# Ledger of designs, part 2: VH-VL binders against Large ribosomal subunit protein uL6 (rpl6)

Target 1, 180 residues: Large ribosomal subunit protein uL6 (rpl6), of Picrophilus torridus (q6l1b1)
Amino acid sequence: MIKWTEQAEIKLPDDVQATMENNELKIKGKLGEASRIFRDNYVKAYIEGSSVKIATSKNNKYTKGIVGTWYSETKLLIEGVTKGFEYHMKIDFTHFPMRVSVRGDKLIVENFLGEKSPRSAKIVDGCKVSVKGDRITINGIDKRKIGETAANIERATYIRHFDARVFQDGIFLLKGEVNE

## First folded at step 15 (VH-VL; from I2 with heavy chain W104Y)

Design I4
Fold by OpenDDE, look of step 15:
Parts: structure tokens; C-alpha cells; sequence
Structure I4 (fold): chain C 180 residues (1-180), chain A 121 residues (1-121), chain B 112 residues (1-112)
């Protein structure tokens, strides 16, 4: 039999519930539920009492890295479902006024650099995007999903065939923060 | 008793594909990562990469990206190496090897017998 | 990538005499967290897969004769066969598993 050794412990707040099914850690709080897949040859996560624990069958650089990652991700899951996250982005345009709007699960960017066809970015499920003036706000309980949404938006406004020194148009991430 | 048994020798033409199998027995297949090692005739050992037998996630060494694909069939405790667009320089013996069961060790304790792949026009 | 360099490329030793193979890594394979050297030695005979001899630089694999020993730390390692036997004729490889995996070029050991 393989000997498993506990490497990390994350204590759950009183108002947070955790479940582990099919190597998927689900964390539920007042703001909702978030989850992450935790599986590996040599690393496992499990729930014991009011804690999420991480154990390894080997102790090396590889497993140490995974333990650290899972530890951090678990903390983020807890933080997300209890406090939530908010990212801020800025819309920048110079000569061509950019029109940005949310339509369903997409952020639509019109008149980008005078382009006739609109650009679009996928809004990841669980994220709420709002546009006000030159600012975009992304809210959600899963930091990874929020980050992915922000990345999609930045990618959608990437400039390929223009001199970036002259045309500094785009949507850029300013900051990410935990909600109060 | 731990054993890794690989498929038989292959003779292929340039541009063809080959799929080498490595069947594991004597231990829980999904508890240990499987490595692949190449050895050209008269040459040394080259680590190709590994596959996580639990997640199915492969990692390829720098020189073995693109035409090399690691895969699994966990139902039969078998790992596969597929090489596409074969070249003459792909002629080699290919080994599967598992990590050592020793606590905290990653050395290769068990090896397949090797599969010779010959690429010739 | 960590480069492993063995010396010599080939070695001829008389029966019963000591054989010494050296291995040098381009960077240290000693991990500070566990104070272990992530270094292994393998023996390969013609037509056979490699056989693990030594791991953690100095620990013998089960079933390996006592005449085989590994030493060294950091970047310099040595495989020693105290009394060469006829069955020890083979190619020997060092391997680092500190940062993924890399093999030395091999050392061919023959009887003088």
C-alpha cells in the first residue's frame, strides 16, 4: 500500500461547506458555490472534519509544487464564495471612439480602430460584466473565471497590424480585488 | 510481481505512424506515472516525457513535441506512445519505465523490454 | 536543462580490480528541502533495458551487489565497483531527476 502523508491543511470557516466528489473540491458559501478538480498520481485532497487536507505519496519538488498550488486555490475558493472578487478594466481609444457593451454572454466591442466588424469576448459563466464610461467591472466568486474573462477581453482587443506605439487602443486590466 | 510488457518490433516507412503499447501489471497502474525513453542504435538514453496515469496529462520533453503523443487505456493498465510522420532518425528502441516506488524517489525502477521501431524506405 | 557529463566514455578494468565512473551535472542536483541528491545510476547490458543500481546518489537498489556503490554530492558523483566481475561488463548511465530527467552519455565498461 502507498503511504500518504499530510502536507497541508486549510481550515474552513463556519459559514463554508466543502465536499469532495470524483476528485472535485466544491466549496459553498453565502455567495454561491465554486469548485476545482484536484487529482494526481502522487497528490490527493480530502475533507476531514472542518478542514481540507492535502497529502502526498512522495515528497519532492513536483509534489511540493502541486501542494502549494492546491493550497492556494482552495484558499481562493473559500475567499470567492465568502467575499467575492472584482476586477477593473479600462477602455482606451484615441482616434476612433470605441463602443463597448454586454450582450448575453459576450462583451461586444464596436468601432475598434474604426473596424466595421465588431469584436467580441466570451464572458465565462459565473462572471458578471458591467460597462460604465471607460471602465469595465467583472464580478464573480471564482477568481480563475474572472481572470479568464479579463484575458478574453484583452485578447479580443489585441492589435495585430497596427503600430502599437501610435495606436494604443484596447481594453486593459487595471486591478483585481476582493470585495468587502 | 511488477512487469511492464511492450508491443513487438515495428517496421515502418517514412511518413507513416506507429503506436507502441506498454502494459503494466503487478501494481495499481494509476498510482505511478509512466515515462518514455528513446535509445537510438548505439546511442545513449533520452527521456521523452511522462504521462500522469491518473489525470491523463502528458508532459513532453523539448525535443519530443509535435509528432509524439502519450495516451492511456486505464481499463487495461496500458500506456501508449504514438509517433506520426515517422522519419529515419526515429529509428530506435523505445522504453516505458515507471517511477521508483521508494518514498520520495523518482528513479526508474521497472522498465519495459523495449520496442524497436525501424523507419526505412 | 541540466546536462549530465560522464567520464570516461570507455573504461577497461581487470577482473577483481576497482572500476570508477564519474558523473558531473551542469548544476547542483541537491535539494535543500530534503538534503538529498536526485541522482541515479543505471546498468545496461546489450539487448536489455537499463537496470536501476543506485538512487539518491548512494542508496543501492534492492538486489544490487555490495560491490556497487555511489558517492558524491551537488554536481560531482561517482559510481564505484570495488571488485570487477565478468557480469559487470555493460554501459553505465547516470541520471538526474532533480529537474525532470536527463541521462549522461554513458560509459562503456569492459574487461582488460
Amino acid sequence: as target 1 above (180 residues)
Amino acid sequence: QVQLVQSGSELKKPGASVKVSCKASGYTFTDWAMNWVRQAPGQGLEWMGWINTYTGDPYYAQDFTGRFVFSLDTSVSTAYLQISSLKAEDTAVYYCARDSPGEYSDAFDYWGQGTLVTVSS
Amino acid sequence: DIVMTQSPDSLAVSLGERATINCKSSQSVLWSDDNKNYLAWYQQKPGQPPKLLIYWASTRESGVPDRFSGSGSGTDFTLTISSLQAEDVAVYYCQQYYDFYTFGQGTKLEIK
Scores: ipSAE 0.108, ipTM 0.685, lowest interface PAE 3.2, mean pLDDT 91
Fold by ESMFold2, look of step 16:
Formats: C-alpha cells, sequence, structure tokens
Structure I4 (fold): chain C 180 residues (1-180), chain A 121 residues (1-121), chain B 112 residues (1-112)
C-alpha cells in the first residue's frame, strides 16, 4: 500500500457542489458545471468533507509542480462556475469597416480588408459571444474554452499575404478578465 | 515478489526498428512509473526517460526525443521501448527500472535484467 | 538539467582497506521542505543490472552490508566502503532524483 500525504487543500464555497469520479473533478455552481481530469502516478485529488484535497505519494520537483497546477485549476473551476470569465476583443480597421456578427456557433467577419468572401471563427461550445460596436465580449465558465474562442477569432483575421506592419486591421484580444 | 522481465537480445541492421518489452509482476503496475536506461558497451548509465504508467504520458531526456518511443500495455503489465531507424550507436543494453514512491526508496529499486540490442552494418 | 560528476573515474583498493567515491551535483539536490537529499548510489557488478545501495544520500537499502555508507549534502556526496571485500568489485553510480533523473558517469572499483 502506497502512503499518501496531503499537500494542499481547497475549501469549497457553500454555493458549489463537487464530485470526483474516475479521476474527474466536477464542480457545479450557479453558472453551470465544469470539470478537469486529475490523473498521475504520484499525485491524487479527492474530496473530503467540503474540501478538495491534493496528496502525493512521492515528493520531488515534478510532483510539487503537479500539486501547484491542480491547485490552480481547481480554483479556476470554482471561480468559473460562481463568477464566470469574460474576455474582451477589439475590432480594428483603417480603411474597410468590418461587419462582425454571430451566427450559430460561428463569428462571421465581413468586408475584412475589402474581401468579398466572409471569414469565420468557431465559437467553442460553452462560450457566449456578443458584438457591440467595435467590441466583442466572450463569456463562459471555462477559461480555456473562452481563450480558445478568442484565439480562433484572432486567427480568422490573420493577414497571410501582406506585411502586418503595413496592414494593421484585425480583431485582437484586449485582456482576459474575471467578471463578478 | 517484484520482478521485471525483459525480452531477449536483438541483432539488427542499421535502419531497422526494434521493440523491447519489460513485463512487470508482483505489484500494481499503474502505481509506479517505469524508466528506461541505456548502457552502451563499456560505458555508463544514461537515463532515457520514463513513462507515467497511470496516464501513459512519456517524458524523454534531451538526447532521446527523436527515434525513441515509450508505450504501455497495462492489461498485461508491460512497458515497451521502440527504437526506429536504428544506428550503430544504438548498440547498448537497455534496462527498464521501476520508479518508487517516497515511502519506499524513492529511487530505482527494481531493474530488469537488460536487453542487448546490437546494430551492425 | 542537473549534471552529476563522480571522482575518480576509477580506483584500485586493497582488500580490507577503505574506498571512497565522490559525487558532485551541478545544483543542490537538498529539498528544503523535507530536508532530504534526493541522491542515490547504485552498484553494478560485471554482467548484472545496477543494484540500489543507498538512497536519500545516507540510507542503506535493505540487505546492503553495513560496510557501505553514504554521506554529504546539497551538492557534495560520498560513498564509502569501510573494508573492501572481493565481491565489491563493480562500477558505482550516483544518481539524483530531485528533478527527473541523471546518473554520474560511474566509478570503476577494482582490487589492487
Amino acid sequence: as target 1 above (180 residues)
Amino acid sequence: QVQLVQSGSELKKPGASVKVSCKASGYTFTDWAMNWVRQAPGQGLEWMGWINTYTGDPYYAQDFTGRFVFSLDTSVSTAYLQISSLKAEDTAVYYCARDSPGEYSDAFDYWGQGTLVTVSS
Amino acid sequence: DIVMTQSPDSLAVSLGERATINCKSSQSVLWSDDNKNYLAWYQQKPGQPPKLLIYWASTRESGVPDRFSGSGSGTDFTLTISSLQAEDVAVYYCQQYYDFYTFGQGTKLEIK
């Protein structure tokens, strides 16, 4: 039998519920449910009382790093389901006004650099995108998914055939934020 | 009792591939990581990397990030080392070695008998 | 990566005399949280796989004769065989397991 030593504890707020099955931590709050898979030879996560605890069977630089990562990911799960995450992007153009809209699971960009064919970006499931003026807002409970959606939008206006220092048009991330 | 039994010696030509097996017994295979260690004739020990037997995720030491692939079959408690595009300098004894948790030695406490791979042109 | 350097590369020692093998790491392998040195010693006899002798710098593995001892801390470590026996002819390796794993280059021990 392996001896497990507790290394970290994350207290669950009263307004969330957590389960751990098949190495998957699921956390449910008022904004929804999010999860992460926590698997390792030497690090485990488990629920005890109203806490998520992280323990190791071997202590070294590798396992200390994993403990830190899992600690941070658990806190992000809790924050996501209680407060959510919000990213802001800016629509920039010099000469050709872009028309940006959301259609289904895609963000559509028309008239980019005067192009006749529209460009599109996939909105990752679980993200909500809204467009107001020259601003795009991405909301979700999973920070990775809103980051991926933001990256998809940035890449949709990537300038492949021109020097980007000459053509500055595009859609750019302003910063990632936690909204309360 | 803990035992690591490796596959037999291999004689190969340059450009071929080889797959060395390491079958574990006497413990829960997925509870301890498996390491691979190379020893060229008359030379010292080189840690090649390890595989996390719970996740299947390998880590390769810097000099072993190319033609070397670690894999598992957890249903038969076996780790594998595959070497592709064999070169003469790959001639060595290859060991599997069990990583251990901190309650035990926290080092490589059990080793396979070694598998000699000979690559000659 | 943490580089492990042994000295000497080889030595010959008369039966019954003391053998001393040194190992130096390029970075400390002392973990301040538990105050342990993540350093092991292995013995490899001719034609055999390595065998664990010492872990945590100074703890003997079960079944290892008490003539083997380890000492040192941080970056400087020593394996000592207090009274050399014929069966101790081997190559000895130090290994750090603080940040992944690296071995020293080995020290060949022979009877003079």
Scores: ipSAE 0.258, ipTM 0.674, lowest interface PAE 5.0, mean pLDDT 88

## First folded at step 16 (VH-VL; from J1 with heavy chain E103Y Y104E)

Design J7
Fold by ESMFold2, look of step 21:
Structure J7 (fold): chain C 180 residues (1-180), chain A 121 residues (1-121), chain B 112 residues (1-112)
Amino acid sequence: as target 1 above (180 residues)
Amino acid sequence: QVQLVQSGSELKKPGASVKVSCKASGYTFTDWAMNWVRQAPGQGLEWMGWINTYTGDPTYAQGFTGRFVFSLDTSVSTAYLQISSLKAEDTAVYYCARDSPGYESDAFDYWGQGTLVTVSS
Amino acid sequence: DIVMTQSPDSLAVSLGERATINCKSSQSVLWSDDNKNYLAWYQQKPGQPPKLLIYWASTRESGVPDRFSGSGSGTDFTLTISSLQAEDVAVYYCQQYYDFYTFGQGTKLEIK
């Protein structure tokens, strides 16, 4: 009765496996497993052969947008479990050397602007954080979780009650940095 | 046979709230989104937005954020429109409507009978 | 938002004569992938919900008399009633369903 028309196909590399249950696409690869939930009235995702396919029961600007989003998210799941994602951050200070460490599911910042109480940032489950010198590296297979962890770390050294032009200390994401 | 049956008319004072129901039958409720359309007396049709009946996520047209809330009870195949802090300008007939998906018409082929909400002081 | 503008706002036509209602969209509603115009026409008689007449700009809904026809493409559309009957007294709305939904302001059709 309802006609579904294929709109997109993502071929799975030989080194990944995919399953779909309860509208949850799981992709397993060398680096681990990642998943996303794909639910809509008019758009569905499913596995057929060695591909993830996306189909619609109607076409309009709304469904076209969803197809594009799900296509991109599937590609990110595959990249995450095969190659992974990595963010780099820099510890900047002028007069108060920050001591940064990882303890359990938190990154701890001591001596920020000379403060006696430490600041902390939650490390989202599935992320690995390492600190070396003035650099922080965040690794994981889920780009959203790495981004959230980086945001938590930046927010931990946010200066709310002072003019930021005067106080430049903090921990910041390094966009476009070449790894050395 | 697809039917959309709405709750009866309402007479309200400014500042009150109202909840209009739209009970669907004759199809799988969670397979099609539900739309709400407003028509003030003697005026044209205005699409208010829709609710994804699979996820429960609403989408509101411009001008319908804040006081207008779409919701569902999928166990009884019913969509709801709640309007809070009612104003005289909210006096209208409110329709629920559904399309005919699957590349048939894709337009609003199924409409409820309408619910008149009157707001007067 | 895609704005739908109808003309005229009201129209009086003698029984048996042709009635023509125009609808213009602020953006094209022609979807290039399937070559369809995402435009519908509705009839609303007094005290009733709207009734679908035409979809895809020119396809008549089942049970709609063949005196109703739709034409046009892209941004300019026309509803024609070839031989007006007394039961056709109503307000007529165009609607785009390309980018969510927008209705025209309506055209009231009366017997002259």
Scores: ipSAE 0.544, ipTM 0.813, lowest interface PAE 1.8, mean pLDDT 89
Fold by ESMFold2, fold request of step 19:
Structure J7 (fold): chain C 180 residues (1-180), chain A 121 residues (1-121), chain B 112 residues (1-112)
Amino acid sequence: as target 1 above (180 residues)
Amino acid sequence: QVQLVQSGSELKKPGASVKVSCKASGYTFTDWAMNWVRQAPGQGLEWMGWINTYTGDPTYAQGFTGRFVFSLDTSVSTAYLQISSLKAEDTAVYYCARDSPGYESDAFDYWGQGTLVTVSS
Amino acid sequence: DIVMTQSPDSLAVSLGERATINCKSSQSVLWSDDNKNYLAWYQQKPGQPPKLLIYWASTRESGVPDRFSGSGSGTDFTLTISSLQAEDVAVYYCQQYYDFYTFGQGTKLEIK
């Protein structure tokens, strides 16, 4: 048996529920459920009592870093399911006004650089996207899924046939804007 | 009980590539990372880096970030070292090695038998 | 990068006598969080892989004879063979595992 030494503890608030199966921590709160896979040779996470604990079988700079990262990710899971996260994006164009709408699980971009066929971006399950003016707001409880949705939207407006230094049209994440 | 068995010696010309294997047995392959150590003829030991056997993510020591690639096949509990664009200075014995933190020794207590790679024109 | 320097590079010792090998690190390998010295010693005989002798500076690996001992702390470490046997002819390496891994250059031990 491998000896594991506790390195960190995250106390679970009364209003969340946590399970750990197959190295996947699932946290459920009032806004929903989020999860993260915590897998490493020398670091493990587990639930004991009303806490998530992180232990190591080996100490070095990288396992100490992993402990810190997993601690922060667990705190983000808890924050996500209790308070949620919000990303903001900007619709930017010079010649061809984009028309951006949400249809089901997709964000649709029309008239990007004058194109007649619309472009689309998948909205990852669990994310809510709204469009108001030249702003897009992505809401959700899982920061990684919100990030993936934002990346999908940015990728939908990649400029392939035009020099991006000349045409800077696209949909871009507004840096530093995080809800809570 | 625990064994690390490496592939046989290789004779290569400059510019070729080589892939050294290290097959593990007698333990759960993903419990501990796999390390690679180089020893040039008549010289000392040099840690090349390691691969996380749980995630497949390699970490390379300084000086080994170019032509050296670590990889895994977890279905056969095997780690690989690939060396591309071989140079005469790559002539060495290459070892795989494992520690046992939290169980036995926290230093390299298991070593493969070594694989001699000779690069000669 | 933590550089490990051994002294001497080569050592000849009579059978039954004491052999002493020194290892110095360029910075401390004593980790304050657990107060352990992240230092190991290995023995390597010709044509063989290295064999772990000592870890945590002074902890003897299972099956290693009592005549092998390690001492020191921080930056200065010593491997001692209290009564040299013919089978102890080898190259000895120190290794830090505090920050990645670095081996000393080796010390060749021969019978005088």
Scores: ipSAE 0.478, ipTM 0.741, lowest interface PAE 1.9, mean pLDDT 89
Fold by OpenDDE, look of step 16:
Structure J7 (fold): chain C 180 residues (1-180), chain A 121 residues (1-121), chain B 112 residues (1-112)
Amino acid sequence: as target 1 above (180 residues)
Amino acid sequence: QVQLVQSGSELKKPGASVKVSCKASGYTFTDWAMNWVRQAPGQGLEWMGWINTYTGDPTYAQGFTGRFVFSLDTSVSTAYLQISSLKAEDTAVYYCARDSPGYESDAFDYWGQGTLVTVSS
Amino acid sequence: DIVMTQSPDSLAVSLGERATINCKSSQSVLWSDDNKNYLAWYQQKPGQPPKLLIYWASTRESGVPDRFSGSGSGTDFTLTISSLQAEDVAVYYCQQYYDFYTFGQGTKLEIK
């Protein structure tokens, strides 16, 4: 029998519910549900009462690191479902005005550097993207998914084979914040 | 009793691939990580990396990225080491080794008998 | 990466005499959280896999004779065989498991 030792505890707010199924921690709050898979040889997360607990079967720097990561991620899940997240991006162009729009689950970028074919970025499920003028906002309850969406947008407007210091066209992340 | 049994010796030509197996018994395979260690003829031990037997995630040591792939078949409690694009310098005995269980130690308490891989033209 | 350096590379000792092997780490392998040295010693005989002798720098693995002992802390460690036996002829390796794993280059122990 493996001996598990509790290493961390995250207390759940009163309006937040947690479930663990197949090593997937699901956190539900007023804004929705977010989840993450937590599994490892030597680290496990579980729910006890109104807390998420993290335990280890070994004591080393590896498990300590994982415990810290899972602790932080759990807090982010809670924060996401209670407050939500918002990322801000800026559309920059010099000679060729870009036309940026949301179509379904994609952000479409037209006339990038005068290109005839539009570029596109995948909007990750659970994220809401809006375009107003030269600003893009990404809203959601899962910070990872928001970050991934932002990364997809940046990647979609990446200029290959050119110095980014010279060619300033693109869509860039400005800041990410927690909604109040 | 805990045992790690590896596959037999291999003779390969440069550019070929080899897959070494390590079958574990006597304990729950997915509870403890599996390590791989290389030893060239007449040389010392080199830790190659480990694989998380629960998640399947491999971690490779410096110098063992790219051509080296750790994998699992948990249904038969077996870890695999695959080496592609073999080179003469890959000639060595390859060991699998288990992490010691629990809080007692992280050292390698059980080892496979080793698998000699010879790469020769 | 933590580098492990053993000394000497080879050692010849008479039967019944004390054998001493040293191991140095490029950085401390003493963890402040548990105050343990993440250092192990292995014995490897020809044609065989390594065998764990010592862990936590000074704890003998089950079945290891009392003549084997480990000492040291931080960056300097020593494996001692109090009275060398014929069956102790082997290559000995130190290993840190503080940050991933690295082995010393090994020390060949022979009978004088």
Scores: ipSAE 0.593, ipTM 0.837, lowest interface PAE 1.1, mean pLDDT 94
Fold by OpenDDE, fold request of step 19:
Structure J7 (fold): chain C 180 residues (1-180), chain A 121 residues (1-121), chain B 112 residues (1-112)
Amino acid sequence: as target 1 above (180 residues)
Amino acid sequence: QVQLVQSGSELKKPGASVKVSCKASGYTFTDWAMNWVRQAPGQGLEWMGWINTYTGDPTYAQGFTGRFVFSLDTSVSTAYLQISSLKAEDTAVYYCARDSPGYESDAFDYWGQGTLVTVSS
Amino acid sequence: DIVMTQSPDSLAVSLGERATINCKSSQSVLWSDDNKNYLAWYQQKPGQPPKLLIYWASTRESGVPDRFSGSGSGTDFTLTISSLQAEDVAVYYCQQYYDFYTFGQGTKLEIK
């Protein structure tokens, strides 16, 4: 029989519920529900009482890394559903004033470098994007989804055919933080 | 008892592909990663990488990216090594090997019998 | 990648005599968390897969004769066969499993 040894414990806040099914950890809080798949040969996560626990069948550098990652991810899930996350982005343009707006599940960028066709970035489910002046704010409870949304926005405004030294137009990530 | 049984020898032409199988028994397949090791004729052992038998995620060693693909069929506790665009230099015996169980070691305690892949025009 | 280098490449030893094979790693394979050396030794005979002999640098695998021993720490390791037997003719490999896996180039052991 394989011996599993507990390596980490994350205590759940009173207002947070956790479930584990098919190696998917689901964390539910006042702001919603977030989840991650935790599967590995030598590492497992499980719920015991009001805690998420991580155990290993081997103790080595590899499993230690995984335990650390899962620990951090679990904490982020908890923070996300209790406090939420907010990312800030900046719209920069020089010669061509960009018009940035949210339409449905997309961020639309018009007049990018004077382009006639608008550029668009997919807003990942669970993320809320707002535009105010030269600032974009991304809110959500899943940090990964927020990050992905930010990445989509950056990619959508990437300059491919112009000298980056001359044209520095784009939308760039400024700061990411937990909502207080 | 733990056993790893590999598929039989293969003779292929350059440019072809081959798929070697490694069937595990005697233990829970998803509890241990499966490693692949190459040994060219008269040469030493080369670790090719491993596949996480639980997640299906492969990790390839340097030099074994691109043409080498690790895969699984967990329903039959089998790991696969596929080599595409075969070259003469791919001629070798390929082994599957399991990590040691538990906290005892990460060394390879169980090995398949090896599969000879010969690439010749 | 950690590079493993064995010495010698080949060795001939008389029956009943001691055989010594060295293995050096390009970086330490001693993990500070558990103070263990992530080093193994394998024996491979012709037409057979490798067989695990030693792990954690000095622990014998089950069924391995007492004449086999491993020593060393950090970057320098040694496999010793105290009294060479005829069945010990094989190629021996060291392996680090500290950071992924890498093998030494092998040492061919023959009877003198």
Scores: ipSAE 0.622, ipTM 0.853, lowest interface PAE 1.0, mean pLDDT 94

